# VHH binders against q9y6x5, part 46

Target 1, 379 residues: q9y6x5
Amino acid sequence: LPPKLLLVSFDGFRADYLKNYEFPHLQNFIKEGVLVEHVKNVFITKTFPNHYSIVTGLYEESHGIVANSMYDAVTKKHFSDSNDKDPFWWNEAVPIWVTNQLQENRSSAAAMWPGTDVPIHDTISSYFMNYNSSVSFEERLNNITMWLNNSNPPVTFATLYWEEPDASGHKYGPEDKENMSRVLKKIDDLIGDLVQRLKMLGLWENLNVIITSDHGMTQCSQDRLINLDSCIDHSYYTLIDLSPVAAILPKINRTEVYNKLKNCSPHMNVYLKEDIPNRFYYQHNDRIQPIILVADEGWTIVLNESSQKLGDHGYDNSLPSMHPFLAAHGPAFHKGYKHSTINIVDIYPMMCHILGLKPHPNNGTFGHTKCLLVDQWCI

## First folded at step 20 (VHH)

Design wl4
Fold by ESMFold2, fold request of step 21:
Structure wl4 (fold): chain B 379 residues (1-379), chain A 127 residues (1-127)
Amino acid sequence: as target 1 above (379 residues)
Amino acid sequence: QVQLVESGGGLVQPGGSLRLSCVASGFTFSASDFTAIGWFRQAPGKEREGLSDIYGSSESFTSYSDSVKGRFTISRDNAKNTVYLQMNSLKPEDTAVYYCAAGEYVRGSDHWQYDYWGQGTQVTVSS
């Protein structure tokens, strides 16, 4: 039987929620498998970029999904939540589900993972759902398990995506213990349902399952706003993305725009593209705009208006608040092992190893994940 | 065709109470975990202000702005596809047109987007 892998993401699941809230089902999952306490994600710490980094092993500048909102000046194309299906945006990399299903006697399945309803390199997941947030977790899980159990050629790689705790995290912020405890209890119940469904269908013993996330969440406040309109007239630039990393396309001389912005707030760093810190690996792609503004943790860039968000993400990827976790269970993984950190790009070569796939060139380091795997020397 | 109809506005004395209703038609707001119904208000010469919302498919999740927390309570009756705003301890500053709106969570924009609005109902708090 070929090795099988289910990759699950709960969007916006901050790593320290595991320490600060009760997760009986997830903790049972971890106890019989492995935990990586902090996964250092890629900058910017946004949903579409980090989900694509997980499945390609690449930094954002290399895979081309550099933000949730993008503009390409040559083609005049825009990328957004309502306009994300053009393969143009996705074709700078090859995600693992494409590589997997091009092998003999293998197919891939997907329930809502960003990009899985796009024909990337003219290849779409063998079984997939068009993105629709109204589809319940139960229905997503039912489709995934049906495909894992009944498909010929067999589904050997599957993905499952859920929008929480991100949606509620933006509404309440991570410091709202009362509301977030109810949100996170529901997430834990869904994890319990996932495990129970896999057991009932006879999949649990031979399926590798990774439960992870793309980023964390930090607390925001109406007292921590950066009013961009007070520093620069909107007519001098086009705003491609706003907060907490603003992407600025100048309409006038770039240096003039930079000079108007550089002293706008002590809680915001202003970078010309060539001056973006090397540690971000966020420079070498035309989709990265000439000027970016990076707010300090918990600060929100606004256009002279209040913010609707009490929690946000997208900040510097060195911040622990931006880090998700990774838990895994299955025949490839040790039992009861806890690991401190990996980089999010390390997940891809690990998954390729588990599935017996040759990874494409990537930024991950297989050695960082060897201690999670039963077939590797942990040195 | 999505439609929201507010009712229950009127004149009330300071310190009084009022209950607003919002009846939704053309969709079932509890069918999705990520559809919200919210209450907003707009006083003359001021910008529209978000007050409270409610979402979730089986379990209700609620939020409140600081200006109304503790005084206003949002609730819903899923069988009637109706959302309520119970307003207590009303002040003259609460005088406004109150709107019901329907929105959805948008993962690519990281926020709840309200695209469907009711016609509004006037609330006047005056001695």
Scores: ipSAE 0.822, ipTM 0.926, lowest interface PAE 0.8, mean pLDDT 94
Fold by OpenDDE, look of step 20:
Structure wl4 (fold): chain B 379 residues (1-379), chain A 127 residues (1-127)
Amino acid sequence: as target 1 above (379 residues)
Amino acid sequence: QVQLVESGGGLVQPGGSLRLSCVASGFTFSASDFTAIGWFRQAPGKEREGLSDIYGSSESFTSYSDSVKGRFTISRDNAKNTVYLQMNSLKPEDTAVYYCAAGEYVRGSDHWQYDYWGQGTQVTVSS
């Protein structure tokens, strides 16, 4: 049988949740598989960019999804959560499900993963759901497992996405132990449901499953606000993306806008596009705006209106609070093995290896994940 | 078509209590883990502020603003597709038009957004 892989994402699952909360189902999953304790994600640490990095192995500047909200100055197009279906935004890279889909006697399936309901390079997953947050996890899981079990050509790669604990993390903040405990308990139960479903269908022993996330969550506060209106008139720029990494499109001279913002707050770094630190790999794309504001951890960039969020993400990708985890189980993976850290772009070459796919050029390093795999030498 | 109808507002003395109701039609809020119903208020000359919301399909998750925490309680009746706001220990500062809103969390939005609003109900706290 051809190898099969299910990639699951729980949005906004901070890595240290595993240390601070109990996850009986996830721990059992890990016990019989592998764990990477920290995954260093890509800058900016947002949902669309990082999910696309997972499935392309590319930094944001390379795959072209550089934020949840984007603007292209040439075409005058906008990208957002409500407007994400134009292939224009996705076609700068080839995600793994497209690569898989184009193979003979293989098909891909997807439930709510970013980009999966869009024809990319004129290819869309054989099986997919249009994004709808109202669709239950159970329905998503049922569709994915049905497709994995009964499709012809067989589904060999599938994605499953869930919006928690990100949604609640924004609402409660990650430091709300009472509420987040309940939220995370529910997530663990969903993992239990997933495992049970796979076992019931006889898929568990033969299916490779990766459970991961795109980013973590940091605590925000009304006491840590950066008000841009105190530094610059709103008429002088267009805000393409906001907090904690604001993308600024100047309406006047860029230098003037920069000069008005550069000393706006001691808790915010202001970069001209060409001066963005190299370590971010966030410079070489036309979709990155001329000026970027980067708030310090836990600080929120606001305009006149105050933010109601108690948690947020998108900060420096070196911050532990922004890091997710990766767990995996299946015939490709060891049992009872833990690894300290990988880069999120490393997941792609690993998945390609598991599936027997030739990877597109990517920024991942297969060597970083070798120790997770039973067929690889690891010293 | 989605519709929200508030009721229960009125005049009350300081320290008094009111119970607001919000009946939702056109959708079932408890059918989704990412549908929320929230209470907002707007006082004259002030901006609208969020007070409380409730979401979750099988299990209810609630949140409260600092201004009402400990005094207000949000609850729901799934069978009636109704959300309640029990308001205790009311203060003159609580005088406002109270609105019920329905919203969703959407992937990549990074916030709960409310798209449907009721007409509001007046709450006046005065001696």
Scores: ipSAE 0.914, ipTM 0.957, lowest interface PAE 0.4, mean pLDDT 96
Fold by OpenDDE, fold request of step 21:
Structure wl4 (fold): chain B 379 residues (1-379), chain A 127 residues (1-127)
Amino acid sequence: as target 1 above (379 residues)
Amino acid sequence: QVQLVESGGGLVQPGGSLRLSCVASGFTFSASDFTAIGWFRQAPGKEREGLSDIYGSSESFTSYSDSVKGRFTISRDNAKNTVYLQMNSLKPEDTAVYYCAAGEYVRGSDHWQYDYWGQGTQVTVSS
């Protein structure tokens, strides 16, 4: 039988939550599998970009999903949470579920992973759910496991997405121990439900399961605001994305806009597109705007209104607060092994290896994950 | 169709209490972990202010603004599809039109967005 892989994402699950909170179900999952304690994600550290990086192995500049909100100056198209289904935005890369779907005697399934309800390169998963936040985890889990168990051709790759703890992290901030404990407890229970469901269906021993996330969460405060209106008139630019990485489309001379913003705050770096640090791998795409503003950790860029968010993400991808984790279980993985760090783009070549797929060119390094896999030599 | 109806507003003396109710129809707010009912207020000449919200299916989660924390309590009755705001220790500065709203968290939005609003109920705190 062909190998099977289920990729699960809990949005906004910061890596150090594992150290600061109790996760009986997840810890049991880890005990019987592997853990990567920190996953360095891609810049910017947002939902759509990082989820697409996981399944493509590409930096954002390469796969073309460079933010949750994007603008293409040539076509004048907009991308956002309310407008994310145009293949135009996704077709700059080939995600793993498409690669898998195109194989003989295989199919892909998806429960609300970003991009999975869009035909990419004229291919869509045989089984998928249209995104709807109102759909319960249980229903998502039921569908995905049904497809994994009863599909023809068999589903060999599946994705499952859940919006917590991101939703609550934004509301409470990651430092709210009381509320976040409850939120994270609920997530652990969902992991318990997942494991139980797999066991009940007889999938547990044969299915490879990866549990990961796209980014972490940092604490924000009303005392750490950067008001752009104090630096530049809104008539001089179009805002494509705001905080913590603002994307600026000048309406006047770019240099003039830059000069008005460059000293706006000591807690914000202002970059012309060509001056964006190389380490971000966030330069070589037309969807990146001429000027970007990058707030320091915990600082929020605002316009006229104050932010009500107590937590946010999207900051420098080198910050530990932005890093998620990766846990995995199944026949492809060791048992009881912990690894310190990988890059989020490394997940793609690993998954391709597990599934026996030829990977598309990517930025991941398969060697970084060899120690997780039973069939590889670990140096 | 989605509808929210507030009630319970009125005139009260400083230090007094009121309990507002928000009855939701056209949807069940407890059916989704990512549907929230929130209370807002708008005083004359001021911007609308978020006060409190409640969300969650089996377990409820609540949040409060600093302006009302310790004085206001949000709760819900799932069977009645109703959300309450218990307002204690009311102050003159609490005078405003109070609104309930229904919102959702959407992947990639990074915020709770309220799309449906009630008509509001007047709360006046004066001696």
Scores: ipSAE 0.931, ipTM 0.966, lowest interface PAE 0.4, mean pLDDT 96

Design wl4
Fold by ESMFold2, fold request of step 21:
Structure wl4 (fold): chain B 379 residues (1-379), chain A 127 residues (1-127)
Amino acid sequence: as target 1 above (379 residues)
Amino acid sequence: QVQLVESGGGLVQPGGSLRLSCVASGFTFSASDFTAIGWFRQAPGKEREGLSDIYGSSESFTSYSDSVKGRFTISRDNAKNTVYLQMNSLKPEDTAVYYCAAGEYVRGSDHWQYDYWGQGTQVTVSS
């Protein structure tokens, strides 16, 4: 009946891993489908914001998930990894699974994608998993494929999320070829299992599958630390988020706090909210704090302690190290086509087109993805 | 209830070897790809130091601090829910209380967080 789409994210999959490591299964997937070599994501290049940008087509200032740690001064609410379930945070946009779920004779399914276990606009996917990192990829996949194959009304949009290579990327850094090679081989094996499972269940030929990610990863070092405690006393501000984009809520005169920070390190840019570069599209939301600190690539902001991270993300979205890839296969997509780049916000209007959904107002451009699609004139 | 029990500590001469064991109960560490078991130590008057950890469900992924690379080897036996630290070429500077700990990768915080700790086992390297 209606077109079906499975959206898959492997968190922290840097675009150039595809060129620098072996992926026999993913390369076979690409050979029979399409590849976008480089996806320009949104600032800040963090997990929750970018996953929500994929499914809303919006910049972070517009969808309201502006960081992995946030504070709203009006409601006095705080958002974090352990406190992300309040619909208040998510309700500034309508993600595609909500729009799909509300269509007649359709439903949505979800396995761990950020936000899918929250009732957004009083709507949650008919089939979903509460987030639990202990649930194996196999179990996530088995649930998704069962729901795609055996649901009334039929599941037409499904999401699948996996925490690698992000978790290992933070531990080893992207330059650790020996360890990252083993991590990435495991991920390629999971992609092989995904494709094989879809083929065995008879789903492969009629299901559109997108494999993508939210951001990349850059190498960090104990030699590249910015010690914030050396520049300013804790009593002058509230710290909402730390690294690599710190969010600073002044407790005293804002200009005084800015002046204490502006010369803290040559490897950190300090912005008053109104001075944040326009190209970030990161200014027009009350959840963005009055002062942000943006570390240079590979630098870590710390509070008088060492950092355990050898890899990180969240930096300037112009950096190639922050960019993921996108691959896709299915009846909507050409076979054997490679495309150089799109913006991550372009994924949403493309998905709406594939599913026959009317997109909400967004920042994506459908024209950027037309050449991937068989039903479009590529001009 | 998550519990970690170390054993295998003791007195050893410089250049000697010891094998530490950490038995986990209340969870199966190989059931999750994102649970790590790590070894840490604390010498008198010093802060606690991370040495090595191991994670993964079927395949083992390991890390080592610079201070122990090449001398210490972490391994595990999934059937016994046990992690080992083989310590070779021991030096007086390795004298400390050694702890095992269980950690998880926390998405959104972008780090591995160790919340469960054993009570420790003393290792003394002395003539």
Scores: ipSAE 0.787, ipTM 0.913, lowest interface PAE 1.0, mean pLDDT 93
Fold by ESMFold2, look of step 20:
Structure wl4 (fold): chain B 379 residues (1-379), chain A 127 residues (1-127)
Amino acid sequence: as target 1 above (379 residues)
Amino acid sequence: QVQLVESGGGLVQPGGSLRLSCVASGFTFSASDFTAIGWFRQAPGKEREGLSDIYGSSESFTSYSDSVKGRFTISRDNAKNTVYLQMNSLKPEDTAVYYCAAGEYVRGSDHWQYDYWGQGTQVTVSS
């Protein structure tokens, strides 16, 4: 049978949490497997875009999920966290679970990874859970392990998604050691439960497991607000997304809107679409709006003078605070190896290699992940 | 059907204490890791202000706004499906209608969304 892979995401797991907090179970997982200390994710450093980049190997401009909130001017369609099921948004790429289950009598299973409950290219994950945040980690894990053990054709690729530490990271901020240590201890216990469940079911020895995340988290403050309403009348534009990367669709002359915004705050960069830095790979898609505003780290763009967030993400992907980690264990991976960094888009071709799948055209570089794999030479 | 009922409001002198209760029905708030009960208030002519919330299934996680931190304490009794707000060292500025609300966190929202609201209970801090 082909090798099996479980891809796990703990949303908003900042890479340096591993250094600043205690993770006995995750550290045991790493000790018996591999660690990538920093994964450089894609801009914007938001949940839906980066989860789709992991499973497609593509920059956001190429896979079309360019933010958690989007607007398509041609079709007049809107995308949001509560309105994400239209295949229109997802069909600009082919995620790995689609490729996997259409080949050689294979199945895919999913517990709430973004996009897995959508029929992308008329293909939905063979086994899946509709998104519902009220479903416990234990139930998500139980469904995934049931499908890995009891499916015909066999499940060879599975995903599992959990909303922490992102949910609590927004509430407290990454610098709240007291509260975040309790949150992160719970996550480490869940990782312990995951490993123990896989061992009890006889899956552990022959299943490859990747534990990663989409982005990190930075500390915000009521002292670091950019009040957009103080700079421009809301009647001059349609707001597609707000913070920390605002997406601005002008209702009047674009240059006039740009000029009103460019001196709004020294803590915000204002870009015409054609002037977005090339290193972002964030320009060549119609869903990217004509003007974007990019707040400095830890600054929040607001429509009034208050914000309820003490932590946020979405900032420049060069910021270490935006970077997750990647840990992996299984037959494909070395034991006790640490690697400094990869790009998040590199995960896709690595996963395709492990599964014996032909990758679609993508932005990843397989060579960046060779040192993690037992069947590859690092030198 | 989700219902939230606040009680425990009233008239209190400055420096006094009051305990509000929020009884939930139609759902078990501790069944989900991502369901929260929050306390909010609105004074006449003012915007509604978030004060505190509590979430989690097995272990409680709490937050407080700067305006009430150190004076107010949120807690819950899972067996009674009830959330409490203990308000100490009350000031005239705390005079408002106090609401409890139920919300959830979902992937990609980047915030907690409160969709279910109680009718409110009046708290008046006056000599």
Scores: ipSAE 0.800, ipTM 0.919, lowest interface PAE 0.9, mean pLDDT 93
Fold by OpenDDE, fold request of step 21:
Structure wl4 (fold): chain B 379 residues (1-379), chain A 127 residues (1-127)
Amino acid sequence: as target 1 above (379 residues)
Amino acid sequence: QVQLVESGGGLVQPGGSLRLSCVASGFTFSASDFTAIGWFRQAPGKEREGLSDIYGSSESFTSYSDSVKGRFTISRDNAKNTVYLQMNSLKPEDTAVYYCAAGEYVRGSDHWQYDYWGQGTQVTVSS
């Protein structure tokens, strides 16, 4: 039988939560598998971009999902959480579930993972749920495990997505120990449910499972605000994305807009598109706007409206607060092994290896994950 | 259709208390972990301000703005599909129209979005 892989994401699960809170179920999962303590994600550190990087192995400039909110100047199209189903946005890359179905007589399944309810390159996941946040974890888990167990052709790759602890992280901030402990306890319980379900169905021993996240969370405050309206009139630009990385489309001369913003705050870097630091790999795409603003960690870019968020993400991807973790269990993985760091784009070639797929060109390095795998040499 | 109806507003002396109620219909707020009921207020000449919200299916999670922490308490009765705001130690600055709203968290939005609003109830704190 072909190898099977379940990829699970808990949105906004900061890596150091594992050190600061108790996770009995997740720790058991890790004990019998592997842990990567820190995963360096891609810039910007947002949900849609990073989830697509996981399944393509590409930087955002390459796969074309460059933010949660995007604008294409040629087609005049907009991308957002309320408008994310146009294949136009996703077709600049080939996600692994499409590869899985096209290279082999296999099926893919998905529960709420970004892009999975969209036909990409005229291929949609064999089994999928339309995105609906109101659908319980239990229902998502039930569908995924049913498909993994009873499908023909067999489902060999599946994704499962959950919106916590991101939703609560935004509300409470990551430093609220009282509330976040309760939130994270619930997450651990869900992991327990996942493991129990897999064992009950006889999938546990043969299924490879990866539990990861797209980004972390940093503490915000009403005392750390950058008001753009104090620096530039709203009539001079169109705002495509706001905080903590603002995407600016000038309505007047770009240089004039830049000059009005460049000294707006000592806690914000302003870049012309061509001057964006190379380390971000965030330049070579038409969907990146002419000017971007990058707030320092914990600072919020606002307009006249006040921010109600106590936590946020999207900042520099070198910041530890933005980093998620990766845990894995299954036949492909060692038991009781811990690794310090990988890049988020490294997950794709690893998954391709596990599934026996030929990867598309990508930015990942398979060598970074060799020590996690039983069939590889670890130097 | 979704409907929210506030009640319990009125005139009170400084230091007094009021209990607001928000009855929801057309949906069950406790059915989803990502549905929230929130209380907002708007005073004359000021912007609408978020005060408190409650969400969660099995257990409830609550949040409060700094302006009302320690004085206001949000709670819910799932059987009645009703959310309450207990307001204690009221101040003249608390005078406003109070609204309840229903919202949800959506992947990639990075915020709780409130799309359904009640008609509001007047709260006046004056000696």
Scores: ipSAE 0.933, ipTM 0.967, lowest interface PAE 0.4, mean pLDDT 96

